# Miniprotein binders against q96jn8r1131to1294: the designs that were tried, part 9

Target 1, 164 residues: q96jn8r1131to1294
Amino acid sequence: TLEFLENHGKNILLSNGNRTATRVASYNQGIVVINQPLVPQLLVQVRIDFLNRQWTSSLVLGVITCAPERLNFPASACALKRAAWLLRGRGVFHNGLKICEKFGPNLDTCPEGTILGLRLDSSGGLHLHVNGVDQGVAVPDVPQPCHALVDLYGQCEQVTIVNP

## First folded at step 2 (miniprotein)

Design f5_eD
Fold by ESMFold2-Fast, scan of step 2:
Structure f5_eD (fold): chain B 164 residues (1-164), chain A 83 residues (1-83)
Amino acid sequence: as target 1 above (164 residues)
Amino acid sequence: GKKYRITVEIETDDPEVIIRIVQEIYRLATELGVEWTIKIEGNRVTIIIEADSEEKLEELLKRIEELLEKLGVKYRIRIEEVE
C-alpha cells in the first residue's frame, strides 16, 4: 500500500492512514514523499481535494533521487538544488533550472477532483498522467532509485493518494 | 563559480502592487548584493535577477515566492544557469 512518508514539510498534517496530506498553514512547507520508490510501471496518483484560491500558484509534483526519510525539506520544492525533477505550472525543472517551457496542462489551473499521476516507463522516462490520460515523457532517463514527491504549494491545501 | 538568472514574470496592473514589488525587490537585492532589472509593460512586470551562488539563488527564490504569494498576484519564475 502506498502512503506518504512521516518525513514531510513542517506545515503538513497526515491523516486517513497517511494517504491524505493537508497543509494546515501558510502557502509553503508542504512537501510530501511517497513511501515506496517509483519503480518502472508503478503509477502513483494523487487527487486534489481542496484548493484555496487566495493563492496564485498551485501543486508541484515530480521525483527526487536522494533518500527522503531524513531529508531536510526546503520551503518549496522549486528550491531543491540537487536530485530533483519537478513539474510546476507548465514547466519542467531539474534542480531548480527550467529544462522545458511547456509540458502537459497548466498545473496551476487544475480544479479540485483532478487526479495527477507519475509513472516511469521501461526506459526510465518520467510520465505525467492527468485524469488517467498519459501526457507523455516529461523527463527521459531518470536515475534510479527515485521517489515521487508532491509539493502542496499555494492553492493546493489537500491531496489524497488514490489507486489506479 | 556558477551564475543563475532568475526571470520573474508578474501579471498585475495595480500601481500599488507594482510599487510594493519594486520596493521589496530593491531591499532584497541590496541585502544580498545582487544585480537586478525590471521592465513594466501594461499589466506585465518582468524582473531579472542575477545570482552568483546557489545560496543566493535559494534565498532569492524563497523571498520572492513569499512576497508574490502574499500579494496574490499571478506569476511565473524561470531559472537559468548562465556561464
Scores: ipSAE 0.000, ipTM 0.131, lowest interface PAE 17.9, mean pLDDT 82

Design f5_hA
Fold by ESMFold2-Fast, scan of step 2:
Structure f5_hA (fold): chain B 164 residues (1-164), chain A 83 residues (1-83)
Amino acid sequence: as target 1 above (164 residues)
Amino acid sequence: GKKYRITVEIETDDPEVIKYIVDLIEWLARELGVRVEIRVEGNRVTIIIEADSEEDLELLLEFIEMLLEDLGVKYRIRIEEVE
């Protein structure tokens, strides 16, 4: 059963059997990580439950290849300088550097109810799924093991893990 | 007594950070009854605060530095003795 790890950003509160993450303050310190490695063909999905339009940017999702159980999370996922591949807005980022300008939908504009998924294919390609639709390969050859990460940044104040 | 002007210049491309800094400083100014000047120009925020003593200067600098270091923004602080 998929759950968010107990090690998370300072502003996160976990509920619903650690399947719902709520950011209870500010706009940052909202990183959560799934409790088991993203193995090929495993589809990890989260639903956007609540958006606060006070903020401009929204959630970031992706993978990290370092062990998350004892990681000291930065204020924002984009501050991760090692072992991170992230999707933010329309961009794809590796260790804080933008490696693709335009991939998939703009994550800053996804409405409440959107289901976002991450999956590795058999060749190690990282796929983004939006409402069940595969957007294609965002990152080829992701090193393993890797862990799915969601940063409840800005507008996105709550997400819940949903099963396929 | 000696008075000091603290000018804080902040640069960040993150509009959430700009909004948070402005909202937080405006809130603190209202709560403490302190007058502060804030100017926002694109990705720059300029904050001007006057300290009425060296003790107040040190407390304000400690607070500002802790806030901006926690936020991870690029900043410069200028201190001027006035009067």
Scores: ipSAE 0.007, ipTM 0.336, lowest interface PAE 9.0, mean pLDDT 85

Design f5_hB
Fold by ESMFold2-Fast, scan of step 2:
Structure f5_hB (fold): chain B 164 residues (1-164), chain A 83 residues (1-83)
Amino acid sequence: as target 1 above (164 residues)
Amino acid sequence: GKKYRITVEIETDDPRVIKLIVEIIEFLARTLGVRVEIRVEGNRVTIIIEADSEEILEMLLRVIEQLLEKLGVKYRIRIEEVE
């Protein structure tokens, strides 16, 4: 069963059997990680539950290739020093550096109820799924093992893991 | 080496907060030896910083996010690799 790890950003509160993550303060310190490696064909999905328009940016998601169980998370995912591939806004980022200008929808404008998914294909390509629709390969050849990460940044204050 | 551009867009109605942001960012850029441009247009502030290494980029992102979070302002950060 997919759950968020107990190791998370300091502003996160887990509930609903560790399947719901709520950011209870500020706009940052909201990183959560799925409890098992993202293996090929596993589809990990989260639903956006609550958005706070006080903030401009929103949810970031992606993968990290370091062990997450005892990692000291930075204030935001884009500050990660380990190998991290992230989707933010319309960009694809590696360790905070934009490596693709426009991929998929703008994550800063996805409404409440949007379901976002991550999946590795058989070649190690990282796919984004939006409301069940595969957006294509955001990152080729992701090293394994890797772990799905969600950063409840800015507007996004709550997400819940949804089964396919 | 790779070069990076960080664009920070801020909205605040408090001119004292704008002044504080400008002063801190200019000090940080001078200390780290990076190029910075700051534009103020009414209640909107745009900061453009160019970093010539991943280490400097990470440091700038950490400090800027901490600053803006503490000030409680609305903002957006964009990062681009520059030729």
Scores: ipSAE 0.005, ipTM 0.150, lowest interface PAE 14.6, mean pLDDT 83

Design f5_hC
Fold by ESMFold2-Fast, scan of step 2:
Structure f5_hC (fold): chain B 164 residues (1-164), chain A 83 residues (1-83)
Amino acid sequence: as target 1 above (164 residues)
Amino acid sequence: GKKYRITVEIETDDPDVIKEIVLWIENLARLLGVRVEIRVEGNRVTIIIEADSEELLEYLLDYIEILLEELGVKYRIRIEEVE
């Protein structure tokens, strides 16, 4: 059963059997991690439940290759300078360095109800899925084990894990 | 009593951090009844505040520094005595 880990950013409240994450304050401190490693062919999906237009940027999705259960999370996923591959806006980032200018849709403009998915292919390529549509390989050769991460940053105040 | 001018220069690429700084400083100015000028130019925020006592100066500096350290932004503070 897929759930968010109980180790999370300090502004997160988990509910719905740890399948819903709500950011209850500010615009940051909203990192959550899935409780199981992202193994090849596992599709992890979250639905955007609530957007607060007070803020400009929105959620970040990606993977980390460090153990998440005791990790001291920074205020934003973008502050992770080691072992992190992130999708933010239209960009793909590795440890804070932008490695792709334009990949998939702009995550800052995805509406409520959008379902975002992460999947590794058999060769270690990280794929983004948007409303069931595979956007292609965002990151090749992701080291394993890795863990799916969602940063409820800015506009995105609530997400829920959904089954494929 | 002497009057002081505090100039705070802040750099951040994060538009949500800029919104937070502006909101915090506007609320602080309203609460304390102090004159404040805020300039936002791209990724740079300049805040100019006048304090009419050393006690108020010290309070403002402590408040501002705590908030900016919490946000993790790059900043510079300059203090001038105004006759």
Scores: ipSAE 0.000, ipTM 0.210, lowest interface PAE 12.8, mean pLDDT 85

Design f5_hD
Fold by ESMFold2-Fast, scan of step 2:
Structure f5_hD (fold): chain B 164 residues (1-164), chain A 83 residues (1-83)
Amino acid sequence: as target 1 above (164 residues)
Amino acid sequence: GKKYRITVEIETDDPLVIKWIVEMIEDLAEELGVRVEIRVEGNRVTIIIEADSEEELEDLLYLIEWLLEFLGVKYRIRIEEVE
C-alpha cells in the first residue's frame, strides 16, 4: 500500500497508517515523500483536506531523483537543487528555475477536497491529474528511479493519500 | 477597507545573506503580527506579506526597502490590491 515515508519535514505528523500528513506549525518544513518509487503507470493521488487561508501560497508537488530515506529536507521543496522537478502555482520548476510558465490549474487556488495525482507514462513523462483529469505532460524524460513528493506549504496543512 | 499584497523578489549569491533576510523578516512579522511567507529557490528569495490598510502597507514598505538597501541586494517589489 502507498504510505508517506517516516522521514519527513520537521513540522509534519503522520496519521491514518501513514496515509495522512498534517503540518502542525508555521507555513514550511512540510515535505513528505511516498514510500516507494514512482514507476510507470503507478498513479499516486493525494486529497487536500485542510487549507489555512492566512497563507497566500499553497502546496507544491513533484518528484525527486535522490534517495529519500535519509534526506535532510530543506524548509521548502523549492530549495531542493538539481534532483527535483516541482509544480508550484501554475509553474514547473527545476533547479529553482521556472521551466514552464503556465501548466494546468493554479495549485494556489485548488479548494479543499481537490484530488491531485502524479503518474509517469511509458516514455518517462510526468503527468499531473486533477480530480481524475490528466493535465498532460508537465516534465518529459524524468530520470528513474524517482519518488513522488508533496510539500505541505503555506495554505495546505493536511493531505491524505487516496486510491484511484 | 482595501487590503494589499506585497511580493518581494530578491536575488543574491550569498547564502549568509539569504539566512539573514529570512531571520530578519520572520522576526519582524512576529513582532508586527502580520502574515508572511518566505520561499527560497536557489539564489532567489520571495517574500509575500499582506497589509490590512494603506497605512500598514506604507509602514511595511519602508521597513522592507530599508533592510534590502542596507544589505545591498538586487530586488523587485510588486504591490497588488486584494479584493
Scores: ipSAE 0.006, ipTM 0.340, lowest interface PAE 11.1, mean pLDDT 84

Design f5_sA
Fold by ESMFold2-Fast, scan of step 2:
Formats: structure tokens, sequence, C-alpha cells
Structure f5_sA (fold): chain B 164 residues (1-164), chain A 83 residues (1-83)
């Protein structure tokens, strides 16, 4: 079964058998990582449970290719120096730099109840799924092993892993 | 040219440490021929970089991170491209 790792950002509280992550303070330090590598065809999905509209930006998701169990997470996923491919707003970011301006829907505007998914295809392409709809390849040829990451940034204060 | 907004959150309220960081980043930017605008609020340093190439941006970012690691401060860097 999929769960969030116990190593996470310092503002995170895990509950519901480590399947729900809540950011309990501020707007940052909300990074969580799935407990299993993202292998081809595994669909990892999270539901947005609660948005705090005091903030303007929202959740970020993507993959990291470093071992997450003892990683010292930065306050924001976009500050990861190496080994990170992230989707934020409409952009795709590699190691903190924007590499694509417009991909899929704007993640800053997804409402509560939205289900966001990450999947690798057989060629190592990273796909975003939104409410069951494949948005296409955001990042080709992701190195392996890689791990699915969600950053509960800004508005997004709670997510729950949901099974396909 | 390309413009980037870099947000550096530094884990220190020591104004002398922040002053040193700001002065050294400005020196590095001048050395590399990159224009930066730096603002500070508490322990947060906000850096706006104007660069004409990705290569110059990467070089400056590398030098900034080396500086912060050498000073032993804890930091988070968030990067956004601004039009």
Amino acid sequence: as target 1 above (164 residues)
Amino acid sequence: GKKYEIWVLIDTDDPEVIKRIVEEIERLARELGVEVYITVEGNEVFILITADSEEKLEELLKRIEELLEKLGVKYTIYIEEVE
C-alpha cells in the first residue's frame, strides 16, 4: 500500500495511516514523499482536501531521483538543487529552473476535491493525471529510481493518497 | 534578456551575518557582470537577477550557494522566471 514517508517537511503532520498529510503551520516546509519508488505504470494519486485562500500559490508535485528516507528537505521543493523535476502552476521545473512554461492545467487553481496523479510510462516519461485524465508527458526520460513528491505549498494544507 | 526572481530564506536573525551575505552576493554579481537587486526583511533575502543567458544565471547561483554553505547558514532558494 502507498503511504507518505515519515521523513517529511517540518510543518507536516501525517495521519490516516500515513495516507493523509496536513501542513499545520505557515505556507512552506510541507514536502512529503511516497514510500515506494515510482516504477513504470504505477499511478500515484493524491486528493486536495483543504485549501487556505490566505495564500496565492498552491501545491507542487513531481519526482526526485535521490534517496528520500534521510533527505534534509528545503522549505520549498523548487529549492532542491539537484535530482528534482517538479510541476508548479503551469510550469515544469528541473532543479529549481523553469524548463517549460505551459503544461497541463494551472495547479494554483485546482479546487478542493481535485485528484492529481503521477505515472511513468514504459519509456520513462512522467505523466500528470488530473481527475483521471492523462495530461501527457511533462518530462521525458526521467532517471530511475525516482520517487513521487508532493509539496503542500501555499494554499494546499491537506492531501490524501487515493487508490486508483 | 531573461529575468529571474530568486527568494533566499536564510535561517538567521543576525543582521551582521545578513549584511555580510548581501555584500558578498553583490560582489559576486559584479565580478560576473550580472545585475542583481537585493532586498531584506528579517531573515529573508530576496534577490532579483537579470541575466541574458542561462549559463550566467547558473554560474551566479552556484557561487551564491557556495557562499552560503561556506558561511554555514541554513537556507532555502526558490527560483521563478519573470517574463
Scores: ipSAE 0.000, ipTM 0.151, lowest interface PAE 12.1, mean pLDDT 79

Design f5_sB
Fold by ESMFold2-Fast, scan of step 2:
Structure f5_sB (fold): chain B 164 residues (1-164), chain A 83 residues (1-83)
Amino acid sequence: as target 1 above (164 residues)
Amino acid sequence: GKKYTIFVRIETDDPEVIKRIVEEIERLARELGVRVVIKVEGNTVYIWIIADSEEKLEELLKRIEELLEKLGVKYQILITEVE
């Protein structure tokens, strides 16, 4: 069963059997992590449930290769300096460094109801799926084990894990 | 070359907190060698962080977020790049 870990950003409230994450305050402190490693061919999907349009930027999605159960999360995923590959806006970032300029759709403009997915292929490539459509390889050769991370940043105040 | 810009807007009605924010951010920017422009208007502090190095800019952002969280002030951050 896929769930969000109990270790999460301080502004997160988990509900719906730990399958829904809600950011209840501010614009940050909204990092959540899936409770099992992202193994090859597993498709992990979240649906954007609620956008607060008083904020400008939106959610960040990606993977971390450090153990998440006792991690002290920073205020935003963008502050992670090690062990992180993140999709933000249209960019792909590794530990704060932009490694790809334009990949997939702009995550800052995805509407409520959008389903975002992460999957590793058989070669260890990290794929982004948007509403069921594979966007291609964002990051090759992701180290294992890795864990899917969602940062409910800015506009994105609620996501729910959905099954394929 | 590319410029990376972070815009931070901070709101607080405590002038002593405003003074501390300005002084601490100027110190952090000097320590990390990053350029900042700070403007105070009433109860709002506006900060523009402009850098050619994404790594230094993200480090400054991290330190600023830690400071603002400790102070309990309301703030928002917009991370952009200028081409």
Scores: ipSAE 0.000, ipTM 0.167, lowest interface PAE 14.9, mean pLDDT 80

Design f5_sC
Fold by ESMFold2-Fast, scan of step 2:
Structure f5_sC (fold): chain B 164 residues (1-164), chain A 83 residues (1-83)
Amino acid sequence: as target 1 above (164 residues)
Amino acid sequence: GKKYYILVHIETDDPEVIKRIVEEIERLARELGVDVWIEVEGNEVQIYIFADSEEKLEELLKRIEELLEKLGVKYEIMIDEVE
């Protein structure tokens, strides 16, 4: 059973058996990580439950290759150093640098109810799934082991892990 | 050699403040010979700074902090060495 790790950003509250993450303050400090490594063919999915339109930007999805259990999370996933690949808005970022300008839909415009998924293919390619539809390879050759990460940034104040 | 990565994350609802931040930081970076890359996304500004000199980096950060404090915007700064 997939859960969010108990090590998370300081504004996060976990509920529903650690399957729901809620950001209870501000716009940042909302990083959560899945409790199991993202192994090939495992599809990890989260549903956007609540958007606060006080903010403009929204959630970030991605993977990190560092051990997450005792990681000191920065205020935003984009500040993660060395070994983070992130999808934010329409961009793909590695170690804070934009490596692709436009990939998939704009994550800042996904409405409540959207289901976002991450999966590694057999060649180590990281795929984004949106409402069950594979968007293709966002990042090739992701190092192993890696861990799926969600940053409840800006608008996105709540997500829940959902079954494939 | 050692290179430094800095992310400055800024939030403001005022588009004139965003324009001023972008213009002033680009000017400061050129003045100090530091590479910067700025992304504007709605009401957020993210500034990526790459420097091969710790002294140039510290001077640029000092001036950026002074600017942001003067403008009264909400911001966070993360500093790390690039591997």
Scores: ipSAE 0.007, ipTM 0.203, lowest interface PAE 10.9, mean pLDDT 79

Design f5_sD
Fold by ESMFold2-Fast, scan of step 2:
Structure f5_sD (fold): chain B 164 residues (1-164), chain A 83 residues (1-83)
Amino acid sequence: as target 1 above (164 residues)
Amino acid sequence: GKKYVIYVTIETDDPEVIKRIVEEIERLARELGVTVTIYVEGNRVLIFIEADSEEKLEELLKRIEELLEKLGVKYWITIEEVE
């Protein structure tokens, strides 16, 4: 079963059998990681439960290729090195570089109730799903093993893992 | 020179505070002879930097930290070398 790892950003509180992550302070220190590798065809989905409009930016989704169980997470996913591929706003980022300008919807404007999914295809392409709709390949040839990551940044204060 | 990105996350979405920070960083970069491109995303400032030495990057970072401390805002800074 899919759960968030108990190793997470310091502002996170896990509940609901480690399937709900809540950021209980500030706007950062909210990185969570799924407890098993993202293998081809596995669809990992989270629902946006609560947005705090005090902040302007929102959640970041992506994958990391390092072992997350003992990682000392940075304040924001954008601080991760070459091990991370991230979707933020409408951009796709790797190692701080924007590798795609306009991909999918703007994550900063997705409302409460939106279901966001990550999936690897059979060729290793990373796909974003929004409310069940495949947005296409955001990143080709993701190195494996990799792990799905959610950064509860800014507006996004709570997400829950949902089954496909 | 080498390319870097500095992420400055500030606990405020006050546009006047962000604007002042951006303007001051541009001024500091000019004084140090460092090429910067700055993007603002709400309460986050992304600074893409081309520096001819690590010393110039460190000096710019020091001056940015001093600015943010002086303004009394809560912040987080991270740095990544790109490519």
Scores: ipSAE 0.006, ipTM 0.178, lowest interface PAE 12.7, mean pLDDT 81

Design f6_dA
Fold by ESMFold2-Fast, scan of step 2:
Structure f6_dA (fold): chain B 164 residues (1-164), chain A 80 residues (1-80)
Amino acid sequence: as target 1 above (164 residues)
Amino acid sequence: TMKIKVTFRVESEEEARKVEEIVRRIAEKNNVEVRVERHGDTVTIEVEGSEEEVLRVLEEIFEELYRNGLTATITIYVTE
């Protein structure tokens, strides 16, 4: 069963058998990680449940290549060094550097009910899926093992893991 | 201090009654004041207290609902 790990950002509360993550304070400290490594063909999907429009930026998602069970999570995913490939807004980031200017839809504008997915293809390319539609390869040759990460940042205060 | 409002929407009025019973029992066990209202298939609660108290009570509620196989759409609102 896909679940969020019990090791998570300080402002996260898990429910629904660790399948729903809620950020209960502020705008940050909201990183969660999926309990299974993202292996080729596995599609991990989360639904945006609740947006707080008082904030301007929103959810970040991607992968990390370090072991998440003992990680001391920073305030935001963008502070992770060399271990993370992240999708934020329309950009793709690695090690705090923007490596792609425009990829997929703007994550800061996705409404409640949007289903976002991460999948590795057979060549190790990281794909973003939006409401079932494959957006293409955001990052080629992701190192293994890697783990799917969601940062409930800003507007995004709740997500739930969903199956196809 | 922390105040959190949670709405549980379940599949039937019978399940909503079970949710209400579980919430009231856990609130009593923890000596925490929880406001509970039920309307049809929906139960809404408000929990207020220290951060530690509120999170502990909510975690116990979610745990027991899950153990009892209750399927719910859960909406959480954090209020100042």
Scores: ipSAE 0.000, ipTM 0.272, lowest interface PAE 15.7, mean pLDDT 82

Design f6_dB
Fold by ESMFold2-Fast, scan of step 2:
Structure f6_dB (fold): chain B 164 residues (1-164), chain A 80 residues (1-80)
Amino acid sequence: as target 1 above (164 residues)
Amino acid sequence: TMKIKVTFRVESEEEARKVEEIVRRIAEKNNVEVRVERHGDTVTIEVEGSEEEVYRVLWEIMEELERNGLKVEYTITVEE
């Protein structure tokens, strides 16, 4: 069964059998990681449950290649540097740098109820799924093992893991 | 040593002034030299230092912009 790890950002509260993550303070310190490595054929999905429009940017989604169980998480996923490949807004980021200008929908404008998914294809390409629709390859040849990461940043204050 | 150039575009000249103030404050707090140019609704900064310092300062700036409710579009260019 898929769950969020107990090791998470300081502002996170887990509930619903560790399948729901809520950011209870501020706009940051909201990183959560899925407990299972993202292997080919595994589709990991989260639903956006609550948006606080006081903030301008929103959830960041991606993969991390370091061991997450005891990691001291930074304030935002962007600070993970070389260990992370991230989708934020319309961009794809690695090592804190924007490496693709426009991919998929703008994550800062996805409404409550949106289901976002991550999947590795057989060639190691990372795919984004939005409401069941494959957006294509965001990152080719992701190093393995890797884990799906969600940063409840800014507007996004709650997400829940959902079954395909 | 790493040098990064970041261009911030905001909704107004007033907001650009706030971006500049935040950038200068964070640079002072971290004892890092940042070059700052403002023109209209755009602020361009250059940060130079170790890779660790540059990324730390950049993301601290961006988090403070979010905290202040500023709607910012940005472009990052790494210079070598």
Scores: ipSAE 0.000, ipTM 0.191, lowest interface PAE 13.2, mean pLDDT 80

Design f6_eA
Fold by ESMFold2-Fast, scan of step 2:
Structure f6_eA (fold): chain B 164 residues (1-164), chain A 80 residues (1-80)
Amino acid sequence: as target 1 above (164 residues)
Amino acid sequence: TMKIKVTFRVESEEEALKVLEIVFRIAYKNNVTVYVTREGDTVTIEVEGSEEEVERVLREIREELERNGLRAEIEIEVKE
């Protein structure tokens, strides 16, 4: 079964059998990682449970290609300078560098109840799914193994892993 | 459809938190989205919105940072 790893950002509290992640303080230190590699055909999905509108910007999601048990997580996912491909707002980022200026919907405006998914296709392309709708290939040829990452940044204070 | 990137250095954790509070407060007031990254003593922010919104937010942030003795460098991108 899919769960969030116990190695996570310091402001995270895991509950619901490690399937729900809550950021309990501030606006950052909210990185969580799924407990198994994102292999082709595996769709990992999280639902946005709670948005706190005292903050701006919202969750970031993507993949990392380093071993998550070894990671000292930075305060935000976009501070990762190696082995990271991230979706933030409308952009796609590789190791902090923007590689696509507009992809899919604006993640900063997704409401509570939105279900966001990550999937690798058979060619290693990383896809974003929003409420069941495939947004296309955000990143081609992702190195493997890779791990799905969610950064509960800003407004997004709680997410839960949901099954298809 | 303008995005700007602003970097600045801070001398303490308290100073960094004050800067972040100022940035988020100004962004909320002007209904624009910002993203902040911090690495050590370097804080980077990105602001996205219409040209007028971004210019207004940048001006307000610059003014408050200058009142607090903080410096910034700016990189600007404009989208179609």
Scores: ipSAE 0.006, ipTM 0.326, lowest interface PAE 10.0, mean pLDDT 81

Design f6_eB
Fold by ESMFold2-Fast, scan of step 2:
Structure f6_eB (fold): chain B 164 residues (1-164), chain A 80 residues (1-80)
Amino acid sequence: as target 1 above (164 residues)
Amino acid sequence: TMKIKVTFRVESEEEAYKVVEIVLRIAWKNNVEVTVVTHGDTVTIEVEGSEEEVERVLREIREELERNGLRAEIEIEVKE
């Protein structure tokens, strides 16, 4: 069973058997990581449950290649300057550097109920899925092992892991 | 209090100067201190204040950029 790790950002509360993450304060300190490595063919999906539109940006998704169980998370995923590939807005970022200007839909505008998925293909390409639709390869040749990360940043105050 | 770094990438150096003017005017209006650095088509600001003050300033900047037809890519980094 997929769950969020107990090691998470300090504003996160886990519930529903560690399958729901709620950010209970502010707009940051909302990083959560899935408990299993993202291996090829595993589709990890989260649903956006609650949006607070007082904030400018929203949910960030991606992978990290460092061990997450004891990681001291920064305030925001974009502050990770090592071992991180992130999807934010329409951009793809590697260790804080934008490596793709426009990929997939704008994550800052996804409504409540949107299901976002991450999957590795057999060649190690990282795919984003939006409501079941494969957006293509966001990052080729992701180093392994890697772990799916969700940053409940800004507008996004709650997500729930959903089965395929 | 909170401190954030916000980077605005626009289409030209001329547009970057317009972003600077908007940022400084809004910060002044809201009695919030900001540090502004420009480099070509990029404007980086640091703003510190209460969470409400910072959010208000960011919201007003975004609204005025849109009102003036300025298309900026906005990157936000929170400092601890």
Scores: ipSAE 0.000, ipTM 0.146, lowest interface PAE 15.9, mean pLDDT 82

Design f6_hA
Fold by ESMFold2-Fast, scan of step 2:
Structure f6_hA (fold): chain B 164 residues (1-164), chain A 80 residues (1-80)
Amino acid sequence: as target 1 above (164 residues)
Amino acid sequence: TMKIKVTFRVESEDEARYVELIVRWIAELNNVEVRVERHGDTVTIEVEGSEEEVELVLRFIRMELEDNGLRAEIEIEVKE
């Protein structure tokens, strides 16, 4: 079964068998990583459980290609120095630099109850799924192994892993 | 409107690169345009907006730097 790793941002508390991540303080230090590599055909999904509108932006999704079990996470995913491909708002980012201006819906506007998914296709393309709908290839040729990452940033204070 | 110039001095080029990433990230997050220059261990930015917007952006930058273990010497110059 899919679970969040015990190595996570310091403001995270895991519950529900490590399937629910809650950010208990501030707006940052909320990075969590899925316990299994994202292999082709595996669809990893999280549901947005709680949004705090005190903050402006919301969660970030993506993959990292380094081993996450001992990684020292920065306060936010966009400060990662390792090979990281992130989806934030409407953009696609590689190691903090924007590589695509508009991809998929604006993640900052997704309401509570939205289910977001990440999947690798057979060619190594990273796909974003929103409420079961494939948005297409956000990043081609992702190096493997890679691991799915969620940054509970800003508005997003709780997510839960959901089975397909 | 307020225009400010902020200079961040850190311990290394790698840390300055990190500061640049954080600044660009926070500025985009808040829909504030920022000009960023990096030279060696120093990052200089220019930000323009309302007093409230500029103050919030600076606060978030400081918080991210602190949370990432970066100790930057920060110099702020207000330009009218």
Scores: ipSAE 0.017, ipTM 0.461, lowest interface PAE 6.3, mean pLDDT 85

